# Ledger of designs, part 4: VH-VL binders against Polycystin-1-like protein 3 (PKD1L3)

Target 1, 163 residues: Polycystin-1-like protein 3 (PKD1L3), of Homo sapiens (Human) (q7z443r523to685)
Amino acid sequence: TSLNMSTHQLTITVNVTSLEKSLIVSIDPDSPLLMTLYLGFQYQPNCTHFHLNITLPKDKVWQKDEEYTWVLNPEHLQHGIGTYYITAVLSERQEGAQQTPSLVSVITAVTQCYYWEIHNQTWSSAGCQVGPQSTILRTQCLCNHLTFFASDFFVVPRTVNVE

## First folded at step 7 (VH-VL)

Design e3 (from e2 with light chain H31Y; framework fv_lecanemab)
Fold by ESMFold2-Fast, scan of step 7:
Structure e3 (fold): chain C 163 residues (1-163), chain A 118 residues (1-118), chain B 112 residues (1-112)
Amino acid sequence: as target 1 above (163 residues)
Amino acid sequence: EVQLVESGGGLVQPGGSLRLSCSASGFTFSSYAMHWVRQAPGKGLEWVAVISYEGSNKYYGDTVKGRFTISRDNAKNSLFLQMSSLRAEDTAVYYCAKDLWGYYFDYWGQGTTVTVSS
Amino acid sequence: DVVMTQSPLSLPVTPGAPASISCRSSQSLLYSNGYNYLEWYLQKPGQSPKLLIYLGSYRASGVPDRFSGSGSGTDFTLRISRVEAEDVGIYYCMQALQYPLTFGPGTKLEIK
């Protein structure tokens, strides 16, 4: 599903039902598009009222699906479970294509890093954190131990509103 | 403006080594992935290698894996391709290409020629 | 690896006539975000390649509107509505979805 971002901004609604996993937000325009995302809890954020933000595309990335992905770990979702709103605002300065992007794809997902714990015969996330280079295709696992690990992946339902 | 200039090509014997360089200017080199692409005489384009902005991630084409090493020096705005165990089939023009955030190659150098012959 | 094929490999065209080049991939280039990671490049004689089309159908800056790209998944077409002398060169499709990146063999467009 793709959206027309002709209004200079868009709003994404995410229902967070658990803080056991990291939230991945991907905003994939059909052309290079400089934007700032603002996060709000139970309110629609803007450039003067938000509790977290990020500028996309991410500077210093090497693969396309990494550059427009915002990774929100449980520590970033400080207000707990509930409805979070993300407002994306376009920069007036654009780089790359001259034409305005006509389509923007939005996808949200949740992920977590696990490793097999022989002692308990179970998968554990202890000592691992989802890294900022994670995308909807791959999870970067930053672990402080040498054990084999794997990730699980779930798509989170979303609502998108173009103002 | 943006400029990519390749150098280091030349004539080399089979089994020999060469190091290609690509000098970048006009953009923040340390913020973009860089690629090497080659073209044998009268043949098509073949992707060779990529390096991430900080140099931590690299990928190679199957024909060069184990023989070529891509690297970069962000302080010098330079990209490198170390070629070893060269074969006649490595004869080609080697292009340096800038990756615009995974969307496309927005700039290419003019190429440097590598000839592997006896 | 994703194998790219093009047809025809040689395309003689009368000036002002339309031209079409087909590109096929061995695996789908349609990503979960809805975009096709297929690019078209033109290499004029003695020059480096230049981008024409990205994400399957989007025209690069400065590219005339007589060029268009279409297709999805594994089958793609580059179309030139009216060929001009300056369009002579070799046209390559490239998949940008997964490493290693792979090019088609190229299609040589020449004036007859």
Scores: ipSAE 0.007, ipTM 0.619, lowest interface PAE 9.2, mean pLDDT 82

Design e8 (from e2 with heavy chain E54S, light chain Y99T; framework fv_lecanemab)
Fold by ESMFold2-Fast, scan of step 7:
Structure e8 (fold): chain C 163 residues (1-163), chain A 118 residues (1-118), chain B 112 residues (1-112)
Amino acid sequence: as target 1 above (163 residues)
Amino acid sequence: EVQLVESGGGLVQPGGSLRLSCSASGFTFSSYAMHWVRQAPGKGLEWVAVISYSGSNKYYGDTVKGRFTISRDNAKNSLFLQMSSLRAEDTAVYYCAKDLWGYYFDYWGQGTTVTVSS
Amino acid sequence: DVVMTQSPLSLPVTPGAPASISCRSSQSLLHSNGYNYLEWYLQKPGQSPKLLIYLGSYRASGVPDRFSGSGSGTDFTLRISRVEAEDVGIYYCMQALQTPLTFGPGTKLEIK
């Protein structure tokens, strides 16, 4: 879904029903947009009251889908099952002189790492976690062993309220 | 049809500067990272620089760090390489290349020649 | 920096014969997402490089099935099952796992 960020803030709501998978939050602005995302459980977070935050676009990446993706593993969703709120706040410093309204697409997805266990002839997630370089198009798997990998996905397009 | 067209090459004296341009068409330029790759006469390929789709992230090869600056203008579908403190070893054909999601370079320009000599 | 090496550097081949080029990296190119960030490019005389193989073993669109890539980690091979005159040029492997991105020195394939 697309939202207008001309108001400097937007809110994403995510209903977490399972802690067995990682949550991927992808933001796709139509032009470069510096922002900070804040996470809250059952409350709308802000710059002075939040559980976790991230500044986007991410440093040290050059793929578009990776620059604006936040990966939230089960340890980040430590308040358990329920409604999480993410508040995105535009940075006071933006690149470019022209001030124009920006459209932002927001996609949330869940993913998990699997690998094939040759001896057991089955897929397992043991010894793996989803890495921070994951995107809605591919899952980075951080594993303590070397093997054949696979992953599964759900893509959940979402309409976001804007302030 | 995807096209990448480089320009701005030429003869320059050691210590001089040049600005290379790459004009892109046939795809949504603002959605893809772009690279510069060079090739000295009779030598192999050398990666020069990359710029993320937004222009926020830039990385350089060790031989050009501090001397070259990569930039882009998404409104004009243009990629640039500002070269300063040029040396004879910078003599090469310079290619711009389109990045497909960090997996590979799917399109290359035809190259523009830079010759550094006195 | 990741150093890439290729062997042989010069490869004269009889038309119709098979050919193999080896590429080695000083560090593993296996990403935690399970992919090897190794690519093979062919530069024909007077032309820009063209992609042949990406992510170690996947053939690029339009590339004949006589080309194949294999390997994982630090050792990779490009194979041509039957060399044709149009295959003449310089073959480069490249790693895209770590910055700076680095190319091998190139292997010049020539027809005898």
Scores: ipSAE 0.017, ipTM 0.560, lowest interface PAE 5.6, mean pLDDT 82

Design k2 (from k1 with heavy chain Y101F, light chain F99W; framework fv_inotuzumab)
Fold by ESMFold2-Fast, scan of step 7:
Structure k2 (fold): chain C 163 residues (1-163), chain A 122 residues (1-122), chain B 112 residues (1-112)
Amino acid sequence: as target 1 above (163 residues)
Amino acid sequence: EVQLVQSGAEVKKPGASVKVSCKASGGTFSSYAIHWVRQAPGQGLEWIGGIIPIFGTATYAQKFQGRVTMTADTSTSTVYMELSSLRSEDTAVYYCARGWFDILTGYSFDYWGQGTLVTVSS
Amino acid sequence: DVQVTQSPSSLSASVGDRVTITCRSSQSLVHSSGNTYLSWYLHKPGKAPQLLIYKISNRFSGVPDRFSGSGSGTDFTLTISSLQPEDFATYYCMQATQWPYTFGQGTKVEIK
């Protein structure tokens, strides 16, 4: 999905159906855009009223595709199953902020880390978490043991509104 | 760019212990695993073990069980490997390497430290 | 433990040559996820090892396209299509499908 973000704001609607998985929000602008994302549960957040926020692009990332990715673990989705709203607000201090249309691609997905448990001959998620350096192309798995690791990944339904 | 910087060369006597450090640079990355690999003169690469800094949990190869301890200080992005009861055959270059526990990246070691020469001699 | 064997242990080559290195495992490296966690590294004296290929055939960031990996099950190859001066080095394969991780013995590529 490509979106025009020249109107200073966009809202992403995400339906969360499981609290066992981490939500990955990826915003890919066609040129660098300084923005702040705000998270709300069952309401559209703004700079004055929000549950969590993040400024993008992220600083000092390991890989470039991390710059515009926000990882929300189950502990961040503590309001439960339901509709979450994310509002992205463009910063006033855009570099070279002359009138130029900006296109933004938005992808939301969920993922979870698993490992092969030899004792029970099955996959388990015990002792594993999705790390903040995850992107839509890779899941960083943080496990409290070194064994056989894997991840499961799929796209979450969403609605995007531009204001 | 990500860099792993290791402590300097060391000379130890048989029976002593050595502690090597590995500091991550180029950002705050407490969300990764650090592995240790050594290469003795004229030999190939040998995996010693790995640690997950944010959990402080480490796993060691059976050959090194009881002699190696890995620890991490996430506030300084530094991992330590201590090897005790040193023998002459422990003379080697010791590397730290960052590993992703991730199906998409194939559990590979993407960035390596410059290496630390540990010499065990009487 | 899974044993990994490389061949040859050394080879002599000239700039521009096509070089193939083989890696064989004692057990299938196919993970239950369907992926095979076999990677290749380049190591030069006095320098740190470098990741070249991960998951059989995927080039790591910045690795020249003359390097390619292939294989399945227990038999894998690293190919350098046209050897360059900076490619004279020792090459290692590593399996990460089963813990503990194990390396091959290495293949030294020397100037002819």
Scores: ipSAE 0.013, ipTM 0.565, lowest interface PAE 7.9, mean pLDDT 81

